# Ledger of designs, part 4: VHH binders against SHC-transforming protein 3 (SHC3)

Target 1, 186 residues: SHC-transforming protein 3 (SHC3), of Homo sapiens (Human) (q92529r149to334)
Amino acid sequence: LGPGVTYVVKYLGCIEVLRSMRSLDFSTRTQITREAISRVCEAVPGAKGAFKKRKPPSKMLSSILGKSNLQFAGMSISLTISTASLNLRTPDSKQIIANHHMRSISFASGGDPDTTDYVAYVAKDPVNRRACHILECCDGLAQDVIGSIGQAFELRFKQYLQCPTKIPALHDRMQSLDEPWTEEEG
Below, E stands for the ipSAE of ESMFold2; O stands for the ipSAE of OpenDDE; V2 stands for 0.75 times the mean of E and O plus 0.25 times the DockQ between their complexes.

## First folded at step 1 (VHH)

Design h02 (framework vhh_8pnl_2)
Fold by ESMFold2-Fast, scan of step 1:
Structure h02 (fold): chain B 186 residues (1-186), chain A 122 residues (1-122)
Amino acid sequence: as target 1 above (186 residues)
Amino acid sequence: QGQLVESGGGLVQPGGSLRLSCADAGFTFSSYAMAWYRQAPGKERELVARISSGGSTNYADFVKGRFTISRDNAKSTLYLQMNSLKPEDTAMYYCAAEVLENPHYKTGYDYWGQGTRVTVSA
């Protein structure tokens, strides 16, 4: 990706994720992102929201999702994807909405048939703790965005494997950064 | 409630060919790297081939030049073309999707299919 790739997308908001993505199976991770997209779309005026026939979420899904943060809801932003981070700024670059280091991102999905224009990713930061962030893309762009995120993950992991001297501690290899050190683990 | 469903396994003689398919039964296929794993009786699952969301492929040394992994995102289907099959290829073959986890640590693959059996014998 060089210096990164930049897209203009709409930031819809985020919802706190109360469990580590590592503790969930793939089907549950996918359902969590879809449910997060649905809830944020319902809460944000002007969102496309292709969810009018959505079934009620399971009790399990409701237990994983916490409160929403809609402080920056509906804003057009410049999203820069690089091996270092996902950087969200106002289009004039005067305000940083969020800067999520790649290490802090545990899961991403986008361009799903039921949510074609949406990208969702789960990241940890000091403000929102662990949260699922929702982006609304113009037609076809969601596939490019999620593809670039996937490429950034692959390139960063490949770069890490090519470094002979900075081997992470065993704890870092076995424990996801999307999970705090707690007694809940075990 | 989406599930990966494997098919195409069977009994073949050494030197034969099989094409395995893995169909998406309702999850986000195009957003994930996909892989084929296999497990022989009494052994752990081992990676056979992987394909990224962008189409980059990598193969285990024991299948290079014989197997080809491919994907059709429009049909939400993953394929494994297996040529020049050997008795050592006898195993249950599983389709897996890679979750985009912390990139500084080993990413995991989760299996949703029940597998398809490949037997190579005379």
Scores: ipSAE 0.012, ipTM 0.212, lowest interface PAE 8.6, mean pLDDT 75

Design h03 (framework vhh_ozoralizumab_d1)
Fold by ESMFold2-Fast, scan of step 1:
Structure h03 (fold): chain B 186 residues (1-186), chain A 123 residues (1-123)
Amino acid sequence: as target 1 above (186 residues)
Amino acid sequence: EVQLVESGGGLVQPGGSLRLSCAASGFTFSSYWMYWVRQAPGKGLEWVSEISGSGGSTKYPDSVKGRFTISRDNAKNTLYLQMNSLRPEDTAVYYCATYSVDNPKYEVSFDYRGQGTLVTVSS
């Protein structure tokens, strides 16, 4: 990844996630991202559907997702993926839409047959608290995007472990890697 | 809920051996690379070993190579670390860790979850 890899994608919006990803099994995490994609796609004019037919969500899934934030809905953005962050900017790079440090990102999913053109990731930031962010990609780009996010996760994990003496208090930071704020389940 | 529970630590004299275990739950264990990491008193986290989902690939830093062996039992969802020829500098809390990169499953997750198990090497 070097200095990072940049993609041009469409930002559709985000939905608040009311529970810690750490409290959920992998299947439930995936279901949450799928439901988030569906809700954001339905709320954004001009977004194509993620699914041909949508099954109604379970009561549990509905209880985990909160309010949507559509402030930047439908904008084309420049997404830069690095071991440090996912950085979302206007394509001319003049305005920052969001900058999510890798330690604040607990899960990412997308590019599969059910969500071929979509990538969703759960991140914490001061504006949206914990939210699932939805990206719409073209031309098979979703698989490249999710692949690059996965590579950044792997490289960041190995980087921190290989050079602990250069990072004071690394243990405290690593223990909160998937959740930068300490929270109880609920 | 993804959980990793370490066990097997204890007090041992220099030159001794210990076998650590990590019980994993809440995910498809055999699909994920697993890691052992440690933190000595007053120091940061240090990578100790890694193993592929199938167990076919393992890696070690020079500090433990030839002395430590990582292994896994996918039928039991358990990760192991066999530690031989222990030295005082191996004294640390040992943690089990994982992250997920599932291409072509199109999922990534990072979980650093465990209470750790204390290993003390002293005479």
Scores: ipSAE 0.015, ipTM 0.352, lowest interface PAE 5.8, mean pLDDT 77

Design h04 (framework vhh_7d4b_2)
Fold by ESMFold2-Fast, scan of step 1:
Structure h04 (fold): chain B 186 residues (1-186), chain A 124 residues (1-124)
Amino acid sequence: as target 1 above (186 residues)
Amino acid sequence: QVQLVESGGGVVQPGRSLRLSCAASGFTFSDYAMGWYRQAPGKQRELVASISSSGSTINYADSVKGRFTISRDNSKNTMYLQMNSLKPEDTAVYYCAKSYTLENPAYGQEFDYWGQGTQVTVSS
């Protein structure tokens, strides 16, 4: 990957994920990702949307997904994938939409036949807490995008394994980002 | 086209063992978590075991812990389920499953870029 691989995709928005993806089983991770894609697509004008009529989500799945953030919804963006981060900026590079450090990204999804043109990833950040970010790709780009994300995940992990001194994992510390921190009580 | 082909099933007596194989094609096998589901007649499908893309994270249903072992060989694009001490309640059709969600093995990991260091010892 070198300095990174860049794709032009559409950012549709994100939806809060109220439980750690690591606490979810294999099947639930797939179901919650599909549900997140469907909800964000339905909320964004001009999104392709899920073409199959979806069944109502279970109460369990509904309890895992929180509020949506559509601040940058529908924007074409430059997505740069590297071992350091997933960087989302306007195509003219004048505005950063999001920059998610690799260690803050727990999961990514793509190539699912039910959501063929979509790539999603779950990341922690101070603004959105833990959220599933939805990207809409065209002309088969979703396969290339998810492939590059997978490569970045593996290369970053190899970098970790090559360190002569390892520090304790920050997984538990990052869990604090799940807590609501509001000043509102007035 | 994603293809998953299960093999290794059969009829065995209680207490015996079977080894299931799942041959995968049409995708980059080493990038995806895999799992085994089973479905008994008249029952919903249930997840039996799952394994991360690298093989480092493995989960089992409580009903099979200590008896079943999931493994994968990324060089052969194949996943396995070793089933020991089989019980009548394990009777089901077993299905291979592919995740569409990639797990990031570097999640939460932070690097320490210090040099190798040099030992200094003082003795009396």
Scores: ipSAE 0.238, ipTM 0.668, lowest interface PAE 2.5, mean pLDDT 76

Design h05 (framework vhh_8pnl_2)
Fold by ESMFold2-Fast, scan of step 1:
Structure h05 (fold): chain B 186 residues (1-186), chain A 123 residues (1-123)
Amino acid sequence: as target 1 above (186 residues)
Amino acid sequence: QGQLVESGGGLVQPGGSLRLSCADAGFTFSSYAMAWYRQAPGKERELVARISSGGSTNYADFVKGRFTISRDNAKSTLYLQMNSLKPEDTAMYYCAADFQITNPEYTYGMDVWGQGTRVTVSA
């Protein structure tokens, strides 16, 4: 993957994820991802919304998704995928939309037949506690994007496994990234 | 909707056979590629086999010629036929859709795929 692979995609926005993705089973992750994509697409002018008819969200699924953040909705961006991060910038590279360190990204989906042109990934950053970020791709690009994210995960993990003495410490730190803060409300 | 539920695991002698099943309880099964993964104790999760919606297959080198992945879209069921089993095949086996990935750093040493089905190959 070298210095990274860059794609031009449309950033649609993100929606808060109130539960750790690792605490959810595979089916629930799929359902919540499709729901997140649908909700963000419905809120963004110009997003394609010709989705298959879906079952109304269960109370459990509805409790997992929070507020949408549409600050950068509908912008064309340069997405650079590397073992270090997913970097989202304006195409002229003048503005950074987001920079998500690879270790902060727990999950990604792309090229789902029900949402063929969409890529979604769940990440933590200083602005959004934990959010599912939605990208709209053209020309079948979603499959290339998800493939590159998968390659970045794999290459980074292989490097992680080559340092056995650091495994428990890194695992502990990954745990802290995905756990909610202790309640401190009076 | 539903969950992907694995079954068919068990204890078998080296050289034996098992057939694993993955049932789709409410998913749109026939519309996407499916995969089998496995995780042995103390090891990372690894891809075993993939099958497209149209039936084309791909296998990891360590199971090629011994395992066969197949699907029955009418029954919304994915299968893994395992022949010539070796002690090295001992693991928890999971099924998943091929368009979704979890960062392995988050799942290392954890069982986050759900129930799975356990395969033990022992004399």
Scores: ipSAE 0.399, ipTM 0.741, lowest interface PAE 1.1, mean pLDDT 77

Design h06 (framework vhh_ozoralizumab_d1)
Fold by ESMFold2-Fast, scan of step 1:
Structure h06 (fold): chain B 186 residues (1-186), chain A 124 residues (1-124)
Amino acid sequence: as target 1 above (186 residues)
Amino acid sequence: EVQLVESGGGLVQPGGSLRLSCAASGFTFSSYAMYWVRQAPGKGLEWVSEISGSGGSTKYPDSVKGRFTISRDNAKNTLYLQMNSLRPEDTAVYYCARETYVQNPDYSVTFDYRGQGTLVTVSS
């Protein structure tokens, strides 16, 4: 990726994620991102339709998703993807909307048939704690965006494998950020 | 639960052929784009091929284009990869993957795959 790859996308908003993604199976993680996309799309004027008809969310899913934050809803943004971070700025680069370190991002998905133009990722940051962020992309762009995120994860993972002494520290810190002991229920 | 089970890997001579299969269960197979990805010894993940839910569109990187063919049988919930003119550099564990989901490896020692993978070794 070099200094990073930049895309122009629409930021729709985020929804707080109340449980560690690490503790959930893959099916539940994907259901969370799909539900987050649906809820944010319903709440943001001008968003494309997602799931014309959807089943009511399970009680389990409803317990995992918290309140939405729509402060920057509907804004076009410059998204830069690198091995260090996902950086969200206004297109003129005058304002930083969010900067999520790659190690703070636990999961990402995008380009699903039901939500072809959407990318969702779960990240921790100082403002939203752990939240699922929703991006709306132009036709076909969602595949490129999620592909670049996957490439960044891959390259970062290889970098850490080249420094074995850093892996245990990284694992301990990531585990703390994802599921601190004080947040565990029992 | 979503399951993907790969098979068909093995040892082949350079220039040989193999056909990989992936049996899918736990989801509506025809509704999802499918991928073959591979990981060579000591290297990262490499996308190998992509097929749309209907099977109407396929994509390949230059490294395998013209040699590999992805296909699917939606009635059997099965994905295939026909590999021809195999080269030593094709040696890898091949994984069947669904959609565009990615997981940060910091939360696991590997990317989150649905399948166990199937080993392909190309050597003389």
Scores: ipSAE 0.038, ipTM 0.420, lowest interface PAE 5.2, mean pLDDT 75

Design h07 (framework vhh_7d4b_2)
Fold by ESMFold2-Fast, scan of step 1:
Structure h07 (fold): chain B 186 residues (1-186), chain A 125 residues (1-125)
Amino acid sequence: as target 1 above (186 residues)
Amino acid sequence: QVQLVESGGGVVQPGRSLRLSCAASGFTFSSYAMGWYRQAPGKQRELVASISGSGGSTNYADSVKGRFTISRDNSKNTMYLQMNSLKPEDTAVYYCAKTYEIDNPSYGKTEFDYWGQGTQVTVSS
């Protein structure tokens, strides 16, 4: 990745995630991600919104998803993926839509056949707290985007493994906002 | 070109054990959570167990909790399901599955993790 890889994608918006996704099994996380994508797509005119099948959301799923932030909905953006951050800016680079430092991003999703053109990621920031951000990609691009995010996650982690300390230090503020973090979840 | 290949099934008596393996290729194995599903004749497919990319977090269906153990060896790109105390109700075709979600192993870590070699000082009697 070097200085980063850049894609042109459509930013649809984000939706607040009221519970730590780490507290949920992966099938529930998948359902929440699909529901987040669906809700944001329905709220944005011109979104593709083609899903193979969708069940009505359970009350439990609805309790986990909070308010949507559609301030930049439908805007084409330049997404730069690096080991430092996911950086979202206007194509002319004059305005930053969001800059999520790598340490603030808990996970990303993409390549799901039910939401083929979509990439989602959950990040913490002062404005939206914990939110799921939804990106709409051109045909086939979602696979490249999620692949690059995965590579950035792996390369960043390798840097921390060079620390002489057996157990790396954790960021206090992030732990106070979520579950305790370790290299292994137990 | 994601490929998942299951093995280790068979016919056993009640109370016995089996160990299933899932060999994965075509993706960064350690980045994705994985799971085991099963489908019995005439029933819908259900999730049996899941494991995070790092292996640090696991979840189990209530029907198998305490009897089954999911694990993974990221150096071999392989996931396992150790099934103990098997019951007739466990009879099913077992499938392994990959999620579409990538966990970030650096979540919450800081630049303080980058310090150099250092020097150990030991005080003893």
Scores: ipSAE 0.205, ipTM 0.638, lowest interface PAE 2.9, mean pLDDT 76

Design h08 (framework vhh_8pnl_2; at its last look DockQ between E and O 0.07; V2 from the best seeds 0.00; counts 0 for: pae O 4.1 > 2, unsure alone 61.7 < 65, placed apart)
Fold by OpenDDE, look of step 2:
Structure h08 (fold): chain B 186 residues (1-186), chain A 124 residues (1-124)
Amino acid sequence: as target 1 above (186 residues)
Amino acid sequence: QGQLVESGGGLVQPGGSLRLSCADAGFTFSSYAMAWYRQAPGKERELVARISSGGSTNYADFVKGRFTISRDNAKSTLYLQMNSLKPEDTAMYYCAAEYVLTNPQYESTRYDYWGQGTRVTVSA
């Protein structure tokens, strides 16, 4: 496993996602992620982007998002992105906050226009079950972070395809889906 | 460093035209579906237009043929040609990138990212 890339970012915690992201369309996934960012930012003191009054969440979103885990919230962390996993550690590398295998990640996104410094991803782990994890990535790092996640994912996939003993996946590269047009409900 | 950067916004009179651009510096642009969104003051963000990696386009109902979304993969740039602009089109316009990967377990992972936006003001 080649050395991953490491970023210094802030961890803001996570919020449980009670429904599989894979069962949802992109618009809904995005809405869930955005709502997760908003809720966590409101709950964490000093988080950027919590300054605008939010519309009440839809009943649908409220039913999908569960309880927040704000353990380690506001902490500067070392985020290592590799083909194997997203690894979140304390700066001194003494404590692992989370280690999410790439295969456990079902969705990742940047923030909305009001929260562009945030990256959120949905992953499964034994501690949080299925949860959306929120990262504050300042000074333009958000794009780099999400890009690195994508690249690592792609590389992992390529490596998999090179293994003769395994069935190749249908997609061998980054693709866009021609999904039916769906307007985002505000 | 990958970043979506919008440009081309400004002040125009009703009936005028603008061309918005979104430059992508960080990814394989051709692999993305791209979209334009807008948010007017006090209103929710809404989709304006979307273009797939293959070039298929979709438009919001309010566009009514006035806007054209296009992409130049060689330049890694997304465009929105806006004609016959109306005061109701006044908004911050945002560029978004979407892409999907399928993991070795045949599960899809979707990613997206947003630009900072460019302001469009239509006023007499």
Scores: ipSAE 0.022, ipTM 0.467, lowest interface PAE 4.1, mean pLDDT 82
Fold by ESMFold2, look of step 2:
Structure h08 (fold): chain B 186 residues (1-186), chain A 124 residues (1-124)
Amino acid sequence: as target 1 above (186 residues)
Amino acid sequence: QGQLVESGGGLVQPGGSLRLSCADAGFTFSSYAMAWYRQAPGKERELVARISSGGSTNYADFVKGRFTISRDNAKSTLYLQMNSLKPEDTAMYYCAAEYVLTNPQYESTRYDYWGQGTRVTVSA
């Protein structure tokens, strides 16, 4: 991925996620991102497509999502995807909207038949805590954005795997140290 | 639910070639990213190549130009042309349609629709 891949997309905003994504089953994670897209799209003027024909969300979904942050809603932004981070900034690059390090991003979704123009990702940052961030993309671009995020996840994970692990050696030493000692004379 | 069916695996000598195919039984192929993964015995599944709905391709570093991913959306078929095969390429090869991305550093399991796999064996 090298210097990163940059896309111009529309930032719709974010909505707080009150549970860790790891604590949720896979189906629930997907439903959360779809619900987040729906809520933010309904709140943002000029957002592409409303999800008027979606099933009502479960009580569980409504309890997992918190408050929206629409501070930059509807703004065209430059999204740069690299192995280090997802960087969101104004097109003139004078302002950083958000900078999410890869280790702070848990989950991405989008390009599904019911959310063709949208990408969502869950990340932590000091301003929004854990939140689902919503991007509106041109037709077809959501698939490329998702693919680039996936490539960044994979390449960062390969870098992580290149570090030598000391855990098996420490485990062996710890097991030896924890063995009971006996005082026997023979 | 779509169903992915791989074919084209087999036994090949080092330096040989194979062409893998993956047919989609129920997906709207043009709407999704597709990928090939592989898993050697006792190892974790790893990405080999990805192709977006629009045809943009990405490859794992170990491919080093030896493999080519392609798709035919009209036939709902994904391909992997594998050339210059090495013993290290011995694995079960899986076709996947990617709907949801989890960060493997955060969680190692990926949640995709998968085929049953086709075996590739490269031995002297």
Scores: ipSAE 0.121, ipTM 0.524, lowest interface PAE 4.1, mean pLDDT 75
Fold by ESMFold2-Fast, scan of step 1:
Structure h08 (fold): chain B 186 residues (1-186), chain A 124 residues (1-124)
Amino acid sequence: as target 1 above (186 residues)
Amino acid sequence: QGQLVESGGGLVQPGGSLRLSCADAGFTFSSYAMAWYRQAPGKERELVARISSGGSTNYADFVKGRFTISRDNAKSTLYLQMNSLKPEDTAMYYCAAEYVLTNPQYESTRYDYWGQGTRVTVSA
């Protein structure tokens, strides 16, 4: 990836994820991203929409998804994907919309047949909050974006494993990053 | 809405060969990384081989030198050539397209779009 690959996409917004992704099975994680895409698309004027027939959300899903943040909704952005981060800037690069370190991103989807033009990813922010961020892509671009995110995940992880720095057991580090101790009360 | 369909499994003697195929009818095959996984009874699914959209390959250590993954984007078909088969290779084999990713720093499981599987049995 070098200094990163850059795409021009539309940032639609994000929605808070109230539970750790590690505590959820794969099917639930996928449902969360689909539901997040649906809710954010319904809230943003001019979003394409991609749903054919969506099922009403379960009580369980409704308990996991919190408030939407639409502060930068509907704007075109430059998305730079590198082994270090997902960096979202205005197209003129004058303003940073978000910068999510690769280690803070637990899950991503893009080019899902039910939501073909959308990319979603779940990231922790600096205050330990989790949100699912939604990007709308031109036809076919979502598959390139998710492919680049996957490449960044793999290369970052390989670099991490080859690091000569002494580290605690990997599972302990992963647990700390995804599951604060306060979340283990029940 | 697309469907992945595996074929080519069967019963073979140790040392034999099989070629598995995975065909896709619905999505843009050439844009996805594709993988073969296997699951023996009572065990977790494990990655056997992966091929990127650009053709780069990765193999599990237990199949290196024996299995070859390849793709034909014009036919929207993924292949796994299996040589020097061992009884330990007995499993249900699945193909998957990767459009949903878990960061491997958190866990290794990947399930994007699964087929129904094809059974491979290696016995004398």
Scores: ipSAE 0.346, ipTM 0.711, lowest interface PAE 1.3, mean pLDDT 77
ESMFold2 (binder alone), look of step 2: mean pLDDT 76; pTM 0.768

